# Designs tried in a protein design chat: VHH binders against Mucin-5B (MUC5B). Part 14

Target 1, 189 residues: Mucin-5B (MUC5B), of Homo sapiens (Human) (q9hc84r5073to5261)
Amino acid sequence: CICSMWGGSHYSTFDGTSYTFRGNCTYVLMREIHARFGNLSLYLDNHYCTASATAAAARCPRALSIHYKSMDIVLTVTMVHGKEEGLILFDQIPVSSGFSKNGVLVSVLGTTTMRVDIPALGVSVTFNGQVFQARLPYSLFHNNTEGQCGTCTNNQRDDCLQRDGTTAASCKDMAKTWLVPDSRKDGCW
Short names: E, the ipSAE of ESMFold2; O, the ipSAE of OpenDDE; V2, 0.75 times the mean of E and O plus 0.25 times the DockQ between their complexes.

## First folded at step 7 (VHH)

Design j5 (from g6 with T50R Y102T; framework vhh_6fv0_2; at its last look DockQ between E and O 0.01; V2 from the best seeds 0.00; counts 0 for: pae E 16.1 > 2, placed apart)
Fold by OpenDDE, look of step 7:
Structure j5 (fold): chain B 189 residues (1-189), chain A 120 residues (1-120)
Amino acid sequence: as target 1 above (189 residues)
Amino acid sequence: QVQLQESGGGLVQPGGSLRLSCAASGFTFSTYWMYWVRQAPEKGLEWVSRISGSGGSTYYADSVKGRFTVSRDNAKNTLYLQMNSLKPEDAAQYYCAKELDTGYDFEDYRGQGTQVTVSS
């Protein structure tokens, strides 16, 4: 099961369905339908604003959030001395490449490509602010995912399932239903 | 604040039936998938069933399929689980849970639970 986003708006579901979606809010990329492996979930925040001293107050870059068990990992991009760099927050704490905790490994490739590995599950997630890729073993996650990444069933017919369980006419239409409501963000409700 | 309160548990003989209820408050009930999960002693949390906001879609774990029925009354903000043909292996603490907006464990969005005991 490989789900990806390119250019910030082009998606490919776990089953290979391509569609374009441009949202300004936070959306469920994938979550386990039935919690089996730490209740894994991935979110894309298209405008991640934080009061953290490590983030420029004037910019709200995209952020990919990984939730695994009780852990929250945020991958985002920030400006440091005029250069773009990856910023990884583990439970709201900035961490460096090579950090690991409770079976989760984080790393930075180059300057901006961030990687999260969960070896016990064979899960890997990469993000650089514009491109994301999630790799989940089919053997563990097949037919047990939902969100903008779809169902991972090797069947493209069921890739456009909306939050309410109905099938949308297009995956683009499906994508917006996976909005995470946030009253703090204009139009994100 | 999300509040969930389970009820309806008890002691039943094998083959018997129970109906669990879950009273929900603190969120727009009808817009969320709801779950039933259970935890037996010395076992992990196991999902049992889930139902869509409208109630139009229902899903069951293989272990309870054909025996359990999930339903909801959105006007009453109540979730139900009809459990028929109960087996000893169904004995557990049963929780209702709200679908997650985060990757948190169901523990963060479930009630105190109701105990189901199956014994002759």
Scores: ipSAE 0.019, ipTM 0.416, lowest interface PAE 4.9, mean pLDDT 89
Fold by ESMFold2, look of step 7:
Structure j5 (fold): chain B 189 residues (1-189), chain A 120 residues (1-120)
Amino acid sequence: as target 1 above (189 residues)
Amino acid sequence: QVQLQESGGGLVQPGGSLRLSCAASGFTFSTYWMYWVRQAPEKGLEWVSRISGSGGSTYYADSVKGRFTVSRDNAKNTLYLQMNSLKPEDAAQYYCAKELDTGYDFEDYRGQGTQVTVSS
C-alpha cells in the first residue's frame, strides 16, 4: 500500500485513487483503525511556519508528522543560507541523518529528502516538502487504515472513507473530514 | 492572476506611525495566510508579520513586537500593517505576500511594494 502527494495538492491513495485537495490545515493522512502496530499515525500540516524562518517568511513549508508508540517525528524544510534544507525533529529535538531510536530510523537523502523507516513494520515514509510517499505492507495493514490516504483493502470502491465511517462519493469530499482541530491555527477547528 | 498592491508608505519621523494597506484580488483572500515582509537596500528579505485567513491568529518578528499590528478586512480583501514607534531601522520596501502554494516562489505571490522612510 503506497500513498503519495505531489504538487502540493495531488493525492494518490493506498489503493490508487487519485484526487485533488487544497486544505490549509493539518489533516490525518493515515492512522490505524485499531491500534495494532504502535498506533501508527501520519499527519500533513499544510502551513508549518516557524518564527526562525525570518528570511523565508513568505514561504510556509509543509510538515509531515509521524506518530508511533510514544514517539513524534516531524519532517519539514527550513531555509539555511538561502537554500531549503530538510529538518527532522524527533520528539521536538533536531536530529541528523542516521539517527535511530526505539526501532525508528531517520535519514536525509540529498538536501531536502527525509526518510523514516520502521523496519519491524516494513514501513517507509519519505518527504521533501513538496512530495511525500508512505509505503505500508498490505500483509500488516490490510483493513486497518483510514485518513486522506484511504483504505488499504485492494479495493478502490471503499477508499473515500470519511471520519464518520461512511464512504463519500469522491475522495475530495472525504479528505476535508480528516481535519485535525488546531485552535492555534485560524479556521482549523 | 494573483494581484497585490501595497500603499501607505512614506516619510515619517522617528517615533511616528504609518499604516500600510495591501489590496488583494485574483484569489479567495479569506482562505490564505497573508504576510508582511520588508527589504532594506542591499539586504535580504526580512519577515515582519503574518496573519491567518480569518484574522484570528497573528505573529510578529521580534524586532517589531509591541510596535506593529497586522490586521485584515476580508470583506474588502485588504491586509493592513499599523506601524507605531517607528525607528530608522524600520526603513525598507514593504511587501505583502500571499501564502505560497507548492511550486511557486515568493516573487510570484507578492506586490510591488511600498517604501517606508524614517529620517532622523
Scores: ipSAE 0.000, ipTM 0.097, lowest interface PAE 16.1, mean pLDDT 79
ESMFold2 (binder alone), look of step 7: mean pLDDT 81; pTM 0.819

Design w3 (from g4 with T31D V50I; framework vhh_6fv0_2; at its last look DockQ between E and O 0.45; V2 from the best seeds 0.00; counts 0 for: pae O 4.0 > 2)
Fold by OpenDDE, look of step 7:
Structure w3 (fold): chain B 189 residues (1-189), chain A 120 residues (1-120)
Amino acid sequence: as target 1 above (189 residues)
Amino acid sequence: QVQLQESGGGLVQPGGSLRLSCAASGFTFSDYWMYWVRQAPEKGLEWVSIISGSGGSTYYADSVKGRFTVSRDNAKNTLYLQMNSLKPEDAAQYYCAKELPYGYDFEDYRGQGTQVTVSS
């Protein structure tokens, strides 16, 4: 199952359904319906503002968050000396390429392509600030995912599953239901 | 108003090459990431290549890695896509697109497209 997004608005679900959705908040890209493998979940924050010293205060880039077991990993892009660079936060601590903990591997390819691998699960996630891709083995995650990435069932008919468990007429309509409420962000509640 | 105009498409044989161009106007070209995207019949829109404003960062879909090269000339407000070793599955309408700001539609930030056909 491969889910992707480019430009912050163009999605392809695990089962290959393409749709366009624009939001300025944080949304559930995918989560396990039943916590079988560390309660894996992915989020996209389309307007990520951090107080990190490495981040320009004036910019709020997109950020991809990965939650696995008790670990929180944030992938975002920051400006360093006038150049875009990947910034990886592991439990809110900046880490370098090659960092690993509890079966999770993080790496940076080139300057901005960040990669998170969970070898035990065959899971890989990439993000460069513009393009997101998550690869999950069907054998482990089929029919146990929900969110904007869909259900991973090899059936496109059920890809537009909303948070309340109902199926929307379109995946665009489905996508907005996966908002993560945040009163700190204007319009995100 | 943002204007994008693609050109350079055509009919080529498998293994052939094409070079696409995209003329941009109506915005500060160098400030934005630019996309090449394509849409084949009965398929969804897919990204092909992405390039940063400065041109310092380039990315490619797995399907075109090693065959396609994206570049830009900011002085000329032009985006390029060199396509080598073309395959039948590369046949599609190709669009250049500006990085979308929140609240704007994709259709307003892409051109009319240029058709690429790959056939023996």
Scores: ipSAE 0.073, ipTM 0.537, lowest interface PAE 4.0, mean pLDDT 90
Fold by ESMFold2, look of step 7:
Structure w3 (fold): chain B 189 residues (1-189), chain A 120 residues (1-120)
Amino acid sequence: as target 1 above (189 residues)
Amino acid sequence: QVQLQESGGGLVQPGGSLRLSCAASGFTFSDYWMYWVRQAPEKGLEWVSIISGSGGSTYYADSVKGRFTVSRDNAKNTLYLQMNSLKPEDAAQYYCAKELPYGYDFEDYRGQGTQVTVSS
């Protein structure tokens, strides 16, 4: 099961359904339906969007948040000496490549590519500030994912699972239902 | 407003090379990540390469890694894609695209693109 997003709006679900979604709030990309393995959750976080005179010219550093057990990992890109660099916050503390804690491994590849591995679950997540990819093994996560990344069922018919447990006709419509509560405080749509 | 104009496409033999250019205006070019994306007939839009605003970070789709090189000249507001060792599967309409805030789509802010055709 592989979910990806690029360009802030182009999604491919775990089972390969492609869709576009233009919401700019914080949304659930993936969470476990039933907490089996540390309640793994992924969020596309829009908290760092800087207001601009025109919305299309706004600079919104993207962040990917990973929750696993009691750990919170944030992947984002920041400017250091005029160049873009990856920044990984592990429980709100910046960490460097090679950091490992409680079964979570963190790597920085090149300048901005950030990778989180959870080997016990066969999970890998990468984010470079522009492209996100999450790999989850079907054997562990089948029938147990929901969010904008859809289901991991080897069946695209059920990919567009909404928060209320029903399946939408399109994943664009499904994606709206995965709004994180209170994220609208930042003036997003 | 944001203007992007691609050029440099054409017909090439397999194994050949092309260099695409993208002239940008209407925004502070160096502030934004830039993309090359492509669309083959009856296929969805896919990203090909990405370059940071400073030019310090570049990324490539696996299908083009080692063959394509993205670059930018921030003084000239121009993005480039050097395409070497071209294959039939690289044939597509190529677009440059500016990084957008969440909630916006490249298709709303792209130019007409430039066609790359690879034939033997």
Scores: ipSAE 0.414, ipTM 0.718, lowest interface PAE 2.5, mean pLDDT 82
ESMFold2 (binder alone), look of step 7: mean pLDDT 82; pTM 0.827

## First folded at step 9 (VHH; framework vhh_6fv0_2)

Design k1 (at its last look DockQ between E and O 0.26; V2 from the best seeds 0.00; counts 0 for: pae E 2.7 > 2)
Fold by ESMFold2, look of step 9:
Structure k1 (fold): chain B 189 residues (1-189), chain A 119 residues (1-119)
Amino acid sequence: as target 1 above (189 residues)
Amino acid sequence: QVQLQESGGGLVQPGGSLRLSCAASGFTFSTYWMYWVRQAPEKGLEWVSVISGSGGSTYYADSVKGRFTVSRDNAKNTLYLQMNSLKPEDAAQYYCAKEFDSGEFEDYRGQGTQVTVSS
C-alpha cells in the first residue's frame, strides 16, 4: 500500500485512486481504524506556522506529522541562511539524521528529504516539503486505514471513505471530511 | 498577475535531447518551489520535477530520474528543464507550475510547450 502527494494538491491513495484536493488546513492522511500498531497516524499540515515563522514569514511551510504510540514526529522544511533544510522534531525536540528511539528511525537524505522508518511494521514515510510517500505493508494494514490516503483493501471503490463511515462519490469530497477540527482557525481556509 | 510561459519544445528522435525554458513574472520567483509537469493526450497531469526557491534542492519522478535535470536562474526569473535520452513515453505537453498558494483557486501554469518523440 503506497500513498503519495505532490504539488500540495495531487493525491494518490493506497489503492491507487488519483484525485485533486486543495486545502490549506491540517488533514488526516491516514490513521488506523482499529488500534493494532501503536495507533499509527499521519497528518498533513498545509500551513505549519511556528512561533518564529508566524512572526517573521507571511507563508508557512507544510509539515507532515507521524503519531506512533506516544511519539510525535514532525517533518518540515525551514530556511537556514537562505537555503531550504529539512527539520525533524521528535517529541518537539529537533533531531539529526541517524536518530533512533523506541523503534523509530529518522534519516535525512540530501538537505530536505526526510525519512522515517518503523522497521517492526515495515513502514516508511518520506517527505521533502512538497512530495510525500507513505509505504505500509498490505499484510499488516489491510482493511485498517482511513483518511485522505483512503483504504488499503485492493478495491478502489471503497477508497473515498469519509469520516462518518460512508463512501463519497469522489475522493475530493472525501478528503474534505478529514479536516482536523479547529484547524480552520490557524490561518487556513 | 502571475505569468508563466514555456518554450523549447519540438520534435526529437528517441535518445535525443531538448531544453525547455519557463519565463516567470508577477510573483517573487526566488521564494517559490517550481514544478515541471506534463500531460500526454487523454492522460492526467503528471509531475516531472520540482526545485526549491533557492535552487538548492531538486527532485524527480522515478520515470525521469537520471535523464532530466531541473534548474533555475533567479536573476532572470527563468526555470529550465534539460531532457536527455528522451523516450517515446516522454512525449507530452510540458508545463511549468508555481508552488500551490493558499489564496489561489487554481494551479498557475503556462500554456505549455509540446514535446514529440518519434522516428
Scores: ipSAE 0.408, ipTM 0.694, lowest interface PAE 2.7, mean pLDDT 83
Fold by OpenDDE, look of step 9:
Structure k1 (fold): chain B 189 residues (1-189), chain A 119 residues (1-119)
Amino acid sequence: as target 1 above (189 residues)
Amino acid sequence: QVQLQESGGGLVQPGGSLRLSCAASGFTFSTYWMYWVRQAPEKGLEWVSVISGSGGSTYYADSVKGRFTVSRDNAKNTLYLQMNSLKPEDAAQYYCAKEFDSGEFEDYRGQGTQVTVSS
């Protein structure tokens, strides 16, 4: 099962359904319906603003968050000496390429392509600030995912699963239901 | 109005090469990330390559890495995709697309150019 997003707005679900959605908040890309493998979940924050980043940059970058067991990993892009570079935060601590902890491996390819691997699960996630891709083994995650990436069932008819468990007429309509409320962000509730 | 026009597609044999072009107008070309995407028959849209506004950053899907090269000429408002070592699985309708924050994909891509790979 491969889910991807490009251009900031175009999504391809695990089962290959394409749709367009653009929000300004944080959304659930995928999560396990039943926690079987560390309660894996992925989030996209479309405006990842920190005090430091806000002061240094004219814009807030996107950030991809990976939650696995008790670990939180954030992938984002920052400006360093006028160049974009990948920034990986592991439990809120910046880490370098090659960092590994508790079965999770993080790496940076080139300058901005960040990768998270969970070898035990065959899971890989990549993000470069513009393109997101998540690869999940069907054998482990089939029929147990929900979010903007849809279901991993090899059936596009059920891809538009909403937070309330119902299926929307379109995945665009489905996508907004996966908003993560955040009172700190205007309009994100 | 955003306008994109792809060209350069055609029929090639496996192992052959093509160079796609995309003429852009209706927006400040140099300020936007640009994408190449493709759609094969009975398959969904697949991103192929992305390039930053300045051209300083380029990225490729694993399926085309090492074979395709994206570039741009901001003075000419043109996006390019050099495709080498073409495979049958590369056959698709290829679109150039502008990064966008709202609307539909169709509003920010061209009409596409057909690439066919066959012996």
Scores: ipSAE 0.261, ipTM 0.647, lowest interface PAE 2.1, mean pLDDT 92
ESMFold2 (binder alone), look of step 9: mean pLDDT 80; pTM 0.807

Design k2 (from g4 with L100F; at its last look DockQ between E and O 0.01; V2 from the best seeds 0.00; counts 0 for: pae E 3.2 > 2, placed apart)
Fold by OpenDDE, look of step 9:
Structure k2 (fold): chain B 189 residues (1-189), chain A 120 residues (1-120)
Amino acid sequence: as target 1 above (189 residues)
Amino acid sequence: QVQLQESGGGLVQPGGSLRLSCAASGFTFSTYWMYWVRQAPEKGLEWVSVISGSGGSTYYADSVKGRFTVSRDNAKNTLYLQMNSLKPEDAAQYYCAKEFPYGYDFEDYRGQGTQVTVSS
């Protein structure tokens, strides 16, 4: 099951359904319906303004968050000497490329492409601030995912699963239901 | 053997400044990210700042951003932390720590620390 986002608004679900969604908040990209493998979840924050790691000017880049077991990994980008660079936060602490902990590996490819691997699960996530891709093994995650990435069932008919458990007519309509409320962001509740 | 020795701590009034140093040996200093961490009484270890091997990238915890500046001299194998506008809540034992590729166990890769006290 491969879920992707590109162009800032174009999505492809795990089962290959394409749709466009423009959101300014944080959304659930995917999560396990039943916690079986570390309660894996992915989030996209479209305005990550709390990049505590940089001394640079105020910027609100996108951030992709990976939650696995008790670990929290944030992938975002920052400006360093006028150049954009990937920034990986592992439990709120910036880490270098090649860092690993408790079965999670993180790396930076080139300058901005960040990668998270969970070898035990065969899971890989990439993000460069604009494009992300999540790869999940069907054998482990089939029929147990929900979010903007939809279901992992090899059936596009059920891809537009909403938070309330119902299926929307379009995945665009489904996408907004996966908003993560944040009172700090205007209109994000 | 990795050796780290912090210095520069002391007593300062609120609003004052200190500059910490960390002398490193036993490893190729320039190839590792270096961290400053601190531990206040009855509190856990807190990340303060990190600097990349080349010094090109620096990061700060929100609590110290705009006030602290991390730097390094790779020729001298020395890490620095310039602390300005110090606050009482900055009082802590400050440690420098070597990059930890497999976890956040600073205990094995940090020095003895230097005490910073902020009091009027």
Scores: ipSAE 0.714, ipTM 0.885, lowest interface PAE 0.8, mean pLDDT 92
Fold by ESMFold2, look of step 9:
Structure k2 (fold): chain B 189 residues (1-189), chain A 120 residues (1-120)
Amino acid sequence: as target 1 above (189 residues)
Amino acid sequence: QVQLQESGGGLVQPGGSLRLSCAASGFTFSTYWMYWVRQAPEKGLEWVSVISGSGGSTYYADSVKGRFTVSRDNAKNTLYLQMNSLKPEDAAQYYCAKEFPYGYDFEDYRGQGTQVTVSS
């Protein structure tokens, strides 16, 4: 099962359904329906502002968050010496390529491509600020994912599953329901 | 006024190669991420590759990794896609696109596209 997003608004679900969604707040990309694997959850914050308000709306990067067991990993980009570089926060602490803790491996490929691996689960997540991909093995996650990335069922007909358990007419409509509660904030649309 | 013009498409045999080009104007080319995106008939848009403004970071869709290479020449304001070992499933309209602000349409930040056809 592979979910991806490009350009901030173009999504492909775990089962391959393509859709466009232009919300720019924080949304649930994926979470386990039943917490079998450390309650693995993925979030996309489309307007991750940590800098001064003067530059916030024009230059806020995207951030991908991975929650696994008691760990919180944030992947984003930042300006270092005038150029964009990947920034990985592991439990709110910046870490570098090659960092490993509690079964989670972090690496950086090139300047901005960040990768998180959870080998015990066969999970990999990559993000460079423009594109993410999340790879989950079907053998472990079948019938146990929900969110903007849809279901991992090898069946596109159930992909547009909304937060309330009903199917939407389109996955664009489904994606709206996965807004993280109280995530609307200054600078997100 | 963003202007992008793709070229280099055409008809190739399976296993063949093509090199796509994208001439850019109307913006500071070297400061923006650039995309290659493709669309087959009656299919959704599919990203192919992305490259940072400096060219220091590239990333590829799994379907093309190892076969396609994105590059840019910032002195010439030109984006390239080298496509090797082409397969029938690579046949599509290929667009180059500039990184666009959140909430805006891809269609306003892309060129007209160039057609790649792979004969079986």
Scores: ipSAE 0.377, ipTM 0.719, lowest interface PAE 3.2, mean pLDDT 84
ESMFold2 (binder alone), look of step 9: mean pLDDT 84; pTM 0.843

Design k3 (from g4 with Y102E; at its last look DockQ between E and O 0.02; V2 from the best seeds 0.00; counts 0 for: pae O 8.5 > 2, placed apart)
Fold by ESMFold2, look of step 9:
Structure k3 (fold): chain B 189 residues (1-189), chain A 120 residues (1-120)
Amino acid sequence: as target 1 above (189 residues)
Amino acid sequence: QVQLQESGGGLVQPGGSLRLSCAASGFTFSTYWMYWVRQAPEKGLEWVSVISGSGGSTYYADSVKGRFTVSRDNAKNTLYLQMNSLKPEDAAQYYCAKELPEGYDFEDYRGQGTQVTVSS
């Protein structure tokens, strides 16, 4: 099962359904329906602001968040000396390529492409701020995913599964329901 | 107003090369990621490559990796795509596109396109 996004708005679900969704908030890309593998969850924050006063007024980058067991991994892109660089926060602490902890491996390819592997689950996630890809093995995750990435069922009919368990007429309509409420962001609750 | 104008398309034999250009105006070109995307008949939009505002980071779709090279000249506000070892499946309308801001449609932030045809 492979889910991808490019340009912040063009999605391909785990089962290969393509759709466009232009959201400005944080959304659930994928979560386990039943917590079998450490309650793996993926989120995309389309407006991730750093704590600096300048960043609060500036255009904020996208961030991809991975929750696994009690770990929180954030992948985003920052500007360092006028150049774009990947930034990986492991439990809110910046880490470098090659870092590993509790079965999670982190790497950076080139300057902005960030990769997280969970080898025990055969899971890999890549993100460079503009393009995202998540690979989950069907053998482990079949019938147990929900979110903007749809179901991992080898069946596109059920891909537009909404948060309330019903199927939407379009995956654009489904994608809205996976909003993560955030009262600090206008229109994101 | 954002303005993007693609050029450099044409007819080429399989294995041949083309260089696409995209002239940009109406925005601060050097601060935005830029995309090349393409659309073939009976297919949806497919991203081809993306390049950071500084030009320091590039990324390619698997289907073109190793054959295409994206670059930009921020002094001339121009984006380029060098296409080598062209295949029939590369035939498409090619667009350059600016990184989308919040709440805007992709169509308002791309050019009119240039056609690449690969005759086999």
Scores: ipSAE 0.386, ipTM 0.702, lowest interface PAE 3.0, mean pLDDT 84
Fold by OpenDDE, look of step 9:
Structure k3 (fold): chain B 189 residues (1-189), chain A 120 residues (1-120)
Amino acid sequence: as target 1 above (189 residues)
Amino acid sequence: QVQLQESGGGLVQPGGSLRLSCAASGFTFSTYWMYWVRQAPEKGLEWVSVISGSGGSTYYADSVKGRFTVSRDNAKNTLYLQMNSLKPEDAAQYYCAKELPEGYDFEDYRGQGTQVTVSS
């Protein structure tokens, strides 16, 4: 099961359904319906502001957040000496490429492509600020995923599963239901 | 001081085999997950295999499943990677890595690596 997003708005679900969705908030990309493998969940924050960025009046980049067990991993892009670089926060602590903890490995390809691997689960997630890809083994996650990435069932008919458990007519309509409410962000509640 | 030293790399023909070793010191080896990672020229770091502290759990990247075997000897503080049926795409610098706590850098807790070259 491979889910992807590019251009900030073009999605391809685990089962291969393509749709376009433009959101300015944080959304659930994927979560386990039933917690079986560390209660894995992925989020996309379209406007991730750090304290440093706010102080510098810098642009707030997108951030991909990965929750696995008790760990929180954030992948985002920051400006360093006028150049974009990947920034990986592991439990809110910046870490370098090659960091690993509790069966999770993080790495950076080039300067901006960040990757999180969970070898025990065969899970890989990549993000470079613009393109997202999540790879989940069907053998482990089939029939147990929901979010903007849809279901992992090898059936496109059920990909547009909404938060309330119903299936939408389009995945575009489904996508907005996976909003993560945040009163700190205008229009995100 | 954490020390890791890889060895066993070399030049092999496609279909050949190598056995890598990683000598560890400066930490309680048996209590940590250990990783094999590799970096090919002009490519990023990728994980290859991981093994639990006890050795009871082993996992592999899809690209090496069925061909590579990770093991460890906790009495010798040594990590191993048996590589069979080697392919040209397996050519890379191979590193062993320790599971790290928060705030640590991979570069500070890995060895110099060992070069694996696969060519006819």
Scores: ipSAE 0.013, ipTM 0.326, lowest interface PAE 8.5, mean pLDDT 90
ESMFold2 (binder alone), look of step 9: mean pLDDT 82; pTM 0.818

